VH-VL binders against SAC3 family protein C (SAC3C). Designs and how they scored, part 4

Target 1, 177 residues: SAC3 family protein C (SAC3C), of Arabidopsis thaliana (Mouse-ear cress) (q67xv2r213to389)
Amino acid sequence: NMEQLAKTLTSLYNIYDANRKPDYIYENEAEFRSLYVLLHLNPSSGVMGEPLSLWFRKLTFALVKSKEICFVRNLLRLYRMGNYKNFLSRTASEATYLQYCISEHHIREMRLVAVQYINNVCYKLQPYPLLRLSQNLKMKELDVESLCHECGLETCTDPDGFTVLPVKQSTFRSPED

## First folded at step 25 (VH-VL)

Design a4
Fold by OpenDDE, fold request of step 26:
Structure a4 (fold): chain C 177 residues (1-177), chain A 119 residues (1-119), chain B 107 residues (1-107)
Amino acid sequence: as target 1 above (177 residues)
Amino acid sequence: QVQLVESGGGLVQPGGSLRLSCAASGFTFSRYAMNWVRQAPGKGLEWVSSISWSGGETYYADSVKGRFTISRDNSKNTLYLQMNSLRAEDTAVYYCARVSWDNYGFDYWGQGTLVTVSS
Amino acid sequence: DIELTQPPSVSVAPGQTARISCSGDNIGKSYVHWYQQKPGQAPVLVIYEDSDRPSGIPERFSGSNSGNTATLTISGTQAEDEADYYCQAWDSSDAVVFGGGTKLTVL
């Protein structure tokens, strides 16, 4: 589980620090350290650890400037700002396999936020094609349909045979609630 | 191929009424939400009203609420804007604009019709 | 209820990069569209949903939206790009909101 992973990563970081060489980054170290940030994106997750602000201060300059740490720092900012659009886009296009795996629950959270916003705020005047929604959520159309249904939303087929999300529905409910 | 043509603009006295029309062609009108957007001389764009694809829902800017009525006849491919109790500040070029099917940008606009409210 | 604020004017030399901002509280959570309007013409959609380009719009047009600011960027600005630019969004009350517009001058 995530708590066990966090402890393992902490042990790993201690090994790196115990063997630290000036201006040297071990192979895969930057990626492994980026995973810690992703584990602690949501302070309410229950994963134990020091505040990320303090954690970042302990990193070497070389690590802080690594592409892996820069990437997750950006994701952290996007997450905190609730920028689901860029969060979903960047995780889909730039995350490594391990980063993506650890981010799955955050990705789901952002997708739910996106569905809520699209349904309740932006798109009220006409149906929205699920194909377009899939592009925004960075997931397959069939999975989008399932997600919408999980949120209590209805889908239908338009006259051209495409699946669409009807105009603003009052039945939306987050599965996480 | 998509075309929007506004008509019905003209000179009217304060307190008067006008009815604008927007004739649509080149697409399945009944599938698209439509908007009225106006632009006072030398000023920026101001949203006036929106109507859903079916005509079942309408939305208005606070500045025109209670005075303007948006409607549509899908059998005639025509959008309407009934303007009552006109004021000097309603003077503007009125555009009809189509909402894109999937991105909700206003992807097609008419050339506009001028409404002048003056005594 | 959202208000979109744009600078009244932006000037760039040909070939330079023009950036037009559109500011609003939590605008990064909304989709922002951009329109170009030349004198005597109707507006033209140049960017939709923050960063996507309609067919026919040059690649030099790009958009971004984060935090409280959406930005329209025109790289390698050309004389023909001189126009008024408007940002637009939908607010939580389902109203359409336009920015005040920005006059882009190509020197």
Scores: ipSAE 0.103, ipTM 0.722, lowest interface PAE 2.5, mean pLDDT 91
Fold by OpenDDE, last read:
Structure a4 (fold): chain C 177 residues (1-177), chain A 119 residues (1-119), chain B 107 residues (1-107)
Amino acid sequence: as target 1 above (177 residues)
Amino acid sequence: QVQLVESGGGLVQPGGSLRLSCAASGFTFSRYAMNWVRQAPGKGLEWVSSISWSGGETYYADSVKGRFTISRDNSKNTLYLQMNSLRAEDTAVYYCARVSWDNYGFDYWGQGTLVTVSS
Amino acid sequence: DIELTQPPSVSVAPGQTARISCSGDNIGKSYVHWYQQKPGQAPVLVIYEDSDRPSGIPERFSGSNSGNTATLTISGTQAEDEADYYCQAWDSSDAVVFGGGTKLTVL
């Protein structure tokens, strides 16, 4: 589970940090350290550690300027700002395999935020195509439909045969609650 | 090609009434939500009203609520705005605008019709 | 209701980058659309859903939205880009909100 994963990764991180050569940057060090940021992206996750602001301050200039650290710093900003669209877009296009795996629960969280936004603000006047939503969520259309259903939203087929969210619904509920 | 053509604008006295029309063509009108947006001379855009694709839902700016009524006839591909109890501050060019099917931006606009409220 | 605030005017030299801001509380959690309006013409959608371009809109137009500010960016600004620009969003009260508009002057 996520708790076990967090503990394991934290342990590995500490071991690595304790045994690394001074003034030496390993080939994959930037990516590895970026995982720490992703692990601590949500302060409510229960993962213990110092504030990320202090963590970043302890990094070498070379690491701070690395594409991996810049990437996760941007993700952190997007996450905190609730910019789910760019968060999902950049994670899908730029995350390494490991970064993506560690970010899966954050990705799900952002997708739920997106669905909530669509329901609360967006599709109030006309149906909203699941195809468009799938593009924004970076999901397959069928998976989007399942996610919508999981959130208590209904779907239907429009006159052209496409699946849509028919109207704004009051039945939205986060499955994480 | 998508076309939106407003009509019905003109000069009216304060307290008077006017009915605007927006004729739509080049797309399946009944599938799209529609809006009225106005622009006073030398001023910015102001949202007036929205109506759902079916006409079942309507929304109004506080400045026109109770005085204006948005409606549509999907069989005639026409959007309407009934304006009652007109005021001087209602003087503006009135645009009809379509809500995009995909992104809910206003992707097509008419050229507008001028409404002048003056004594 | 959300209020969208834009600077009344922005000036840029040809070929330079123009940035027009649209500020509002937690606007980053809403989709923002941008419209271009030239004198005597109807508005034209130039950016939708924060950062996407309709077909026919030049690639030099881009958008971003986070926190309390959405931004329309025009890279390599051309004389033809001189116009009024409006940001627009939907809010949770089911209202459409426009910014006050920004006059972009290309010097």
Scores: ipSAE 0.242, ipTM 0.739, lowest interface PAE 1.9, mean pLDDT 91
Fold by OpenDDE, fold request of step 26:
Structure a4 (fold): chain C 177 residues (1-177), chain A 119 residues (1-119), chain B 107 residues (1-107)
Amino acid sequence: as target 1 above (177 residues)
Amino acid sequence: QVQLVESGGGLVQPGGSLRLSCAASGFTFSRYAMNWVRQAPGKGLEWVSSISWSGGETYYADSVKGRFTISRDNSKNTLYLQMNSLRAEDTAVYYCARVSWDNYGFDYWGQGTLVTVSS
Amino acid sequence: DIELTQPPSVSVAPGQTARISCSGDNIGKSYVHWYQQKPGQAPVLVIYEDSDRPSGIPERFSGSNSGNTATLTISGTQAEDEADYYCQAWDSSDAVVFGGGTKLTVL
């Protein structure tokens, strides 16, 4: 589970620190350290650990400036701001395999926020093509349809045979509620 | 090709009424939400009203709410704006604009029709 | 309604990069569209949904949106790019909101 992973990562970090060379980053170290941030994106995740602000302060300059740490710092900001658009875009395009795997539940959370926003806040004047939504959510169209249905939303087929999300529906519900 | 042509603009006295029309062609009009956007002389763009594809939903800027009525006749491919109780500040070029099917930007605009409210 | 704030004017030399900002509270959560308007003409959509270009719009036009600021960027600005530019978004009530517009002057 995620808590066990966090403990394992902590042990790994201690090994790196015990053998630290000045201004040196070991192979894969930056990526492994980035995973800690991803595990703690949501304070309510149940994963125990020190505040991220304090955690970042303990990193070496070289690690802080690494692309991996910069990446997850950016994701953290996006997540905190509720910027689902850029969060989904950047995780899809820049996350390593492990980063993506650990972020999967956060990605789902952001996708749900996106669907809620599209349905409840905007796009209520005409149907919205699921193909376009899939591009924004970084999902396959069929998976988007499933996600919409999970959220209590209906889909329909337009005259051209494309699947669309009808105008603002009142039946939206988060699957996590 | 997509085309939007506004008409009905002109000179009207304060308190008067005017009805604008926007004739649409080159696309399935009934599929698209439509908007009216106005621009006072030397000023920026101001949203006036929106209507859903079916006409079932209408929205208005606070500045025109209760005075203007947006409507559409899909059988005639025409968008309307009934303007009542006109004020001097309603003087503007009025554009009709189509909402893009896939991105909700206003992808096509008419050339506008001038409405002048003056005593 | 939300308010979108643009600088009233931006000036650039030909070939330089022009950046026009559009500021609004949490605008990054919304999709921002950009329109170009030349004198005596109707507006033209140049960027939709923050960063996508309609067909026919030159690649030198790009957009971004993050936090409280959306930005229209015109790289290698040309004389023909001189125009008024408006950002636009939908608020929570699906009212359309336009920025005040920015006059781009190519010196």
Scores: ipSAE 0.435, ipTM 0.815, lowest interface PAE 1.4, mean pLDDT 93
Fold by ESMFold2, last read:
Structure a4 (fold): chain C 177 residues (1-177), chain A 119 residues (1-119), chain B 107 residues (1-107)
Amino acid sequence: as target 1 above (177 residues)
Amino acid sequence: QVQLVESGGGLVQPGGSLRLSCAASGFTFSRYAMNWVRQAPGKGLEWVSSISWSGGETYYADSVKGRFTISRDNSKNTLYLQMNSLRAEDTAVYYCARVSWDNYGFDYWGQGTLVTVSS
Amino acid sequence: DIELTQPPSVSVAPGQTARISCSGDNIGKSYVHWYQQKPGQAPVLVIYEDSDRPSGIPERFSGSNSGNTATLTISGTQAEDEADYYCQAWDSSDAVVFGGGTKLTVL
């Protein structure tokens, strides 16, 4: 339950702040504080809490410079930009186990953002190669093809045997589970 | 390795016709959308026409619609532009350009062929 | 239909940074590509999809695209960078649109 996790983390942060020592980071503090950012990546998620802009301003200088906080600040920027390629790449290479577990929903969101974007923006006269999506989404090509079909999009095969996605299909739909 | 070679340009009178060809080699022609882009002397680039990888869909700039016909023969690796009812403003160097397989920029261009329309 | 507007010329001293703009309504929602054209030659793709370089294009070439403006940036500009530069995008009906071109002069 993401709401309960957010409340538990806030209670933990209150304990850290009540015992604040200048220029001191408690064991695992940076990682636990980073989780708040990941829970609030999507402003429309319904997870209650302080806006991230105010939340970041309350961090100590030592925490702001920590690798865990720098990482999630970068992910936040990538998420807001819709930069699915770098978001997925950085998450795969740099996330801790806990950071990754909390990010799974956002990983799916970024993959869906990619499919929708490609269908809306890319060139109708030349289908988009699934191999390119596979590399950028960190998914096996067959899984990418299944994702496209889940979104109501058809795929086909080019003359060299590669699976490709014709774009500008009017059948696109966001899957809802 | 990748080559695009335009041909068929020359001098033609207003109202005349001309057929341009673009011979492709060094790649699988039939997987790529193709474009004609022209450049009048001393002027910028102007898109003329596009054709899908299979040849099933075409687009034209308003300035040439109804007068020019883009086509392709994937068995001969050749792109064509049939130009009818030519006008002085059609005078330009005509390039064929390939749409990149994976980024959609025009990654290869031919050398261009000059079409001059004058009395 | 989208219109792409470029300044007709930009001048920079050697070693300085050149910035060539390409303006269009909501151009930041579309991919923008950039081409270099030297006299008597066909255009060469130097930036694709706003900011990415094809193989063989020097790292001094970079690009950005947001809001109503895409920008080609050449850092450490060299004499051989003197050329015409065109931005290109597709409109919503997949018609190709080129900017009017910018002549870069390295003085």
Scores: ipSAE 0.379, ipTM 0.716, lowest interface PAE 2.7, mean pLDDT 89

Design a4
Fold by ESMFold2, fold request of step 26:
Structure a4 (fold): chain C 177 residues (1-177), chain A 119 residues (1-119), chain B 107 residues (1-107)
Amino acid sequence: as target 1 above (177 residues)
Amino acid sequence: QVQLVESGGGLVQPGGSLRLSCAASGFTFSRYAMNWVRQAPGKGLEWVSSISWSGGETYYADSVKGRFTISRDNSKNTLYLQMNSLRAEDTAVYYCARVSWDNYGFDYWGQGTLVTVSS
Amino acid sequence: DIELTQPPSVSVAPGQTARISCSGDNIGKSYVHWYQQKPGQAPVLVIYEDSDRPSGIPERFSGSNSGNTATLTISGTQAEDEADYYCQAWDSSDAVVFGGGTKLTVL
């Protein structure tokens, strides 16, 4: 249903553009235009539309400077960098309800990227604490543990009773859905 | 109060042996990977050996492989380095270093014990 | 299998910004940690995982790691920052590698 949302937004943008008042932003216009960026964060997602570089060029100066457009431009940069920690932190603190709802798939994608990265890169002689992953992924620790298990990874308990992720597990697999 | 205290250093002739100890206190020793790092006089830091939190896995620098053995006794909160077939190039201050539980840097170091290998 | 190269020395005036580089092939794909060592003392961790600062380390210490170069940056350098600085990484076999060290002189 993201395709239907994209079509509806395109129709809305055409209406905004057909009724363009110089130096004016319609109520909620910046937020609705920001949703285009969020729908197209992953160019391989199959959501049709023009490339974001061209799309940004068509915005009015007022829209480019809006809080909503600046926010999603920053999220796009963080997404492309794979900076899951800042992507998730900024989304949690700054997204509107609608921006968050559209971002849910990308939020899960960034969380999966984080689990894979930690398993591949971190030090195998000392397991990675789930508490740190919980804080970085903006998830409750039990939900992080479930995510690790979905990725084919096992967790264990350290001598102080903390849940930890042994890294460099060869059983990693990217979950479907 | 985290403390790491190395001991067992001293003067030894080439070909001799020493055993270094690192007494740990103020933290749950058995949840931390541990390392030995050495520093020759006037020189930089050189990694010597690593041991996993449980003691089940060990790693060595090529320069000491086959001559040095890292071990730990988690019931005594003590890390060891058995140093055999010592050479003049092993002369250094030997540090015990803890791998941080949540950031993987070496967050606590002992003050070191000097090993001098000389005739 | 990664080798870490640091300049042997860096000099900076008090209040200026010091930058200490640590170079290695694709070092940006590995976490880099930084240690400060003053004469006669054990090293102290000042940056971990490229850019994060341990509790108790002044905000003037920061770090970055991209491509083939990690950098320790000390803004507003103070006389007490005069020390040797080492970068450290884990290689592909989880062996520990230190850079050769950089002597920071605060003139």
Scores: ipSAE 0.233, ipTM 0.670, lowest interface PAE 4.1, mean pLDDT 88
Fold by ESMFold2, fold request of step 26:
Structure a4 (fold): chain C 177 residues (1-177), chain A 119 residues (1-119), chain B 107 residues (1-107)
Amino acid sequence: as target 1 above (177 residues)
Amino acid sequence: QVQLVESGGGLVQPGGSLRLSCAASGFTFSRYAMNWVRQAPGKGLEWVSSISWSGGETYYADSVKGRFTISRDNSKNTLYLQMNSLRAEDTAVYYCARVSWDNYGFDYWGQGTLVTVSS
Amino acid sequence: DIELTQPPSVSVAPGQTARISCSGDNIGKSYVHWYQQKPGQAPVLVIYEDSDRPSGIPERFSGSNSGNTATLTISGTQAEDEADYYCQAWDSSDAVVFGGGTKLTVL
């Protein structure tokens, strides 16, 4: 469970800090410290622990500048902005296996944000191609279609046989509601 | 190669009628929403009307609502604009424009057809 | 529901950066597209969805959109960039809205 993982990571961080060598990062240390940020992306998640603002202040300079910490700091910013396209793209290209596994709930959340945004913002007179949504959400097209249906949206087929999403449907509902 | 060719412009008296056509080729016409955009001499671009890919939904600028009718024939790859009760302020070059399949910008425009409304 | 305001003209020296603004209430919450129109020609899409460039448009063209202002930026401006430029968005009723246009002069 996520609470136990957070406690285990905190114990690991205490061991790193108790054995601190100047200007040194232990093997995999930056990656394991990055996981704390991913567990706390959503302040409303209920995962207990130190607030991220205080947590970041306790990192060494070397850790702050590591690629792993810079990556998750960027993801945190994208998450807070609701920038689903860049959040999903950077996660798909840059996340380690462990970072990705911990992020799966947030990945789904960003995909739902995307579907809602497309339905609310895009052009009613020309349906949105599921292929484009598949590319942007990093999902197989069949899974994207299922996600749209889960959100209460209908899909249809264009004259060339491609699946498309008619937008501005009043039937949208978040599966999380 | 994508082509859009407008026709049917000309000189018309105030209160008269005119029908514009836009012949499309080089793409699957029935996948795309289409728009009419006009430009009065020396002036900027002004949106006139939109029609959905299937033809089932239409929208009009307030300045032409009730006087102009947009339509399409997907079997002939042709977009139409029926213009009734024409006024001097309708004098413009009329462009047909395609809504891009994957970004919703107007990615292809015809060269336009001139409509002149005067006595 | 959105009105798009552009300056009527912008002048730049060759090689300098031109910036053409498009102002509207909360325009940053909508996609903005930009068109170039040379005299006697139909408009050409140069930026779509705020900042993306169609194939064949030079890299010196870029765009941004935040808050109440979208901006078309042309770096290293060349004489061939002299044209009228229009921004475009949709309002809440899916009506198409164009800015009034900006004449870019390179001299």
Scores: ipSAE 0.329, ipTM 0.716, lowest interface PAE 3.2, mean pLDDT 89
Fold by ESMFold2, fold request of step 26:
Structure a4 (fold): chain C 177 residues (1-177), chain A 119 residues (1-119), chain B 107 residues (1-107)
Amino acid sequence: as target 1 above (177 residues)
Amino acid sequence: QVQLVESGGGLVQPGGSLRLSCAASGFTFSRYAMNWVRQAPGKGLEWVSSISWSGGETYYADSVKGRFTISRDNSKNTLYLQMNSLRAEDTAVYYCARVSWDNYGFDYWGQGTLVTVSS
Amino acid sequence: DIELTQPPSVSVAPGQTARISCSGDNIGKSYVHWYQQKPGQAPVLVIYEDSDRPSGIPERFSGSNSGNTATLTISGTQAEDEADYYCQAWDSSDAVVFGGGTKLTVL
């Protein structure tokens, strides 16, 4: 579970700090420290720990400039903005295996944000193409359709056989499972 | 080659009726929402009406609501505007316009048909 | 029920940058599209979704949208850019709204 992982990572960080060498980053240290940020993207997740603003202040200069820490700081900004397109795109192209595994919950959350946003604010003139959603959400079209149905939204087929999402459906609900 | 060709414009007296047509070719008409947009001589663009890709939803500008009816026949690739109770202020060039599949801008417009309402 | 306000005209010298504004309450929370219209012709889409160019539109055309103002920018303005320009958005009831239009004069 994510709570236990956060505690284990904190213990690892204490070991790094107790053995701090000037201007040195231990092998994989930047990556493991980046996971703390990913675990705490959503303060309402129930994963307890030090607030990120205080946590970032304690990083060494070398760690702050590392690619792993810079990447997750950008993801945090995108998450707070609700910028699902760039969050999903950056994660798909730049995340390490461990960063991706930790991010899976937030990836699903961003995909749900996208479906809700499109249903609430896009126009009824013509249905939203699932191909466009598939590209933006980094999901196969069939999985996007399943996600829409899990959210209580109906899809339909246009005259050329493409699947589309009619917008402004009042049946939207966030999946409870 | 996408084409939109309006027809049915002409001179009509106030209180009269006129039916505009927009013939579509070069694309799958029935997947696109369509619009009528008009432009009075020397004036700006004014939206008139929208119809969904299936024809199931229609929207009208307040200035034409109750007098104009947008419709489509997807089997004939044709958009229509039935204009009743015409007024002098309805005098304009009427364009049909297609809503872009993926960005919702109006990516193709017809050449327009002139409607003149005068006594 | 959103109203889009554009200046009636903008004048620019050849090679200089033209900026055409489109003002509306919270317009930055919706997509804005821009059309160019030359006399006797149908409008042509030049910017969609605030800042993107359709294929075939020169790179000197760009757009932005934030707060209450969307802006069409033409860098290195050429004589052929002389035209009327309209912004367009959708209101909350799915009605289409056009700005009043801006005549760009290259002089």
Scores: ipSAE 0.264, ipTM 0.662, lowest interface PAE 3.8, mean pLDDT 87
Fold by OpenDDE, last read:
Structure a4 (fold): chain C 177 residues (1-177), chain A 119 residues (1-119), chain B 107 residues (1-107)
Amino acid sequence: as target 1 above (177 residues)
Amino acid sequence: QVQLVESGGGLVQPGGSLRLSCAASGFTFSRYAMNWVRQAPGKGLEWVSSISWSGGETYYADSVKGRFTISRDNSKNTLYLQMNSLRAEDTAVYYCARVSWDNYGFDYWGQGTLVTVSS
Amino acid sequence: DIELTQPPSVSVAPGQTARISCSGDNIGKSYVHWYQQKPGQAPVLVIYEDSDRPSGIPERFSGSNSGNTATLTISGTQAEDEADYYCQAWDSSDAVVFGGGTKLTVL
């Protein structure tokens, strides 16, 4: 589970630190360290550990400036900002396989945020095409439809044959709430 | 102890330019994103600009885009704000504020420097 | 741009509970920070990430964020708590957004 992974990573980091060379990053170290951040994106995840601020302070300058740490730091920011569009875009295009796997739960969270945002703020005056949402969520249109239904939203087909969210709906519910 | 000290404020005519500085100490400056936030007399806080820890990314409020430039010199532990084409509505106390590494709140602020734009 | 709306002023008697709201669309999906500012002073972070207190901030300060409203709560309000309070968040365009501020008066 994620808790055990966090502990394992901590042990791994101790191994790196015990053998630390100045201005040196071991192979795969930056990626492994990036995973710790991803595990702690959501404070309510239940994954125990020191605050990320303290964790980051222990990193060497070389690690801090690594592309992996920069990447996950950006994801952390986007996550906390609720910037679902950029979060989903960057995870889809730039995450390593392992980073993506660790982020799957967060990706789902952001997709739900997106659906909620669309429902609450958008398509008040006109239908919202699922294809458009699909592009933002980085999902197949059919999967988007399923997600919308899971959130208590209805879909319909417009005169042109496209699937849409017909109007703002009051039936939205987060399946994870 | 973390310290942020703004300087460079003063009186300037409309259309003029001014460069603010923020001297940072007590922490590893190069690891923190920084912000400028201003406050007009008797008004609320208004975000002006932010810059990433490396300086690679900059962000601006719409009200200052194209006129202000945020930059930093990590070797000097200094944040800058180049303000061009100044307007009367730019009159404010300008604060330098550090972004927390993990929570992104502005955890440390300077005492501010006053910029007055008036003919 | 997202807008954060605060009441211009809130009044509370000493010892009573003050609540300051910060409203914004889907604000509950973003972390909100709160700042206290006293006259002639720089703002001070009093709540970060919706509900966490920095070191040195009294326990009477608390925060919550859900739906479209974040709330700063001061239980057992003291005279020294009289100040302006600002909520702050990041929007989807990567801009920092402050609320308009709330003047808290302790009667």
Scores: ipSAE 0.015, ipTM 0.568, lowest interface PAE 8.5, mean pLDDT 91

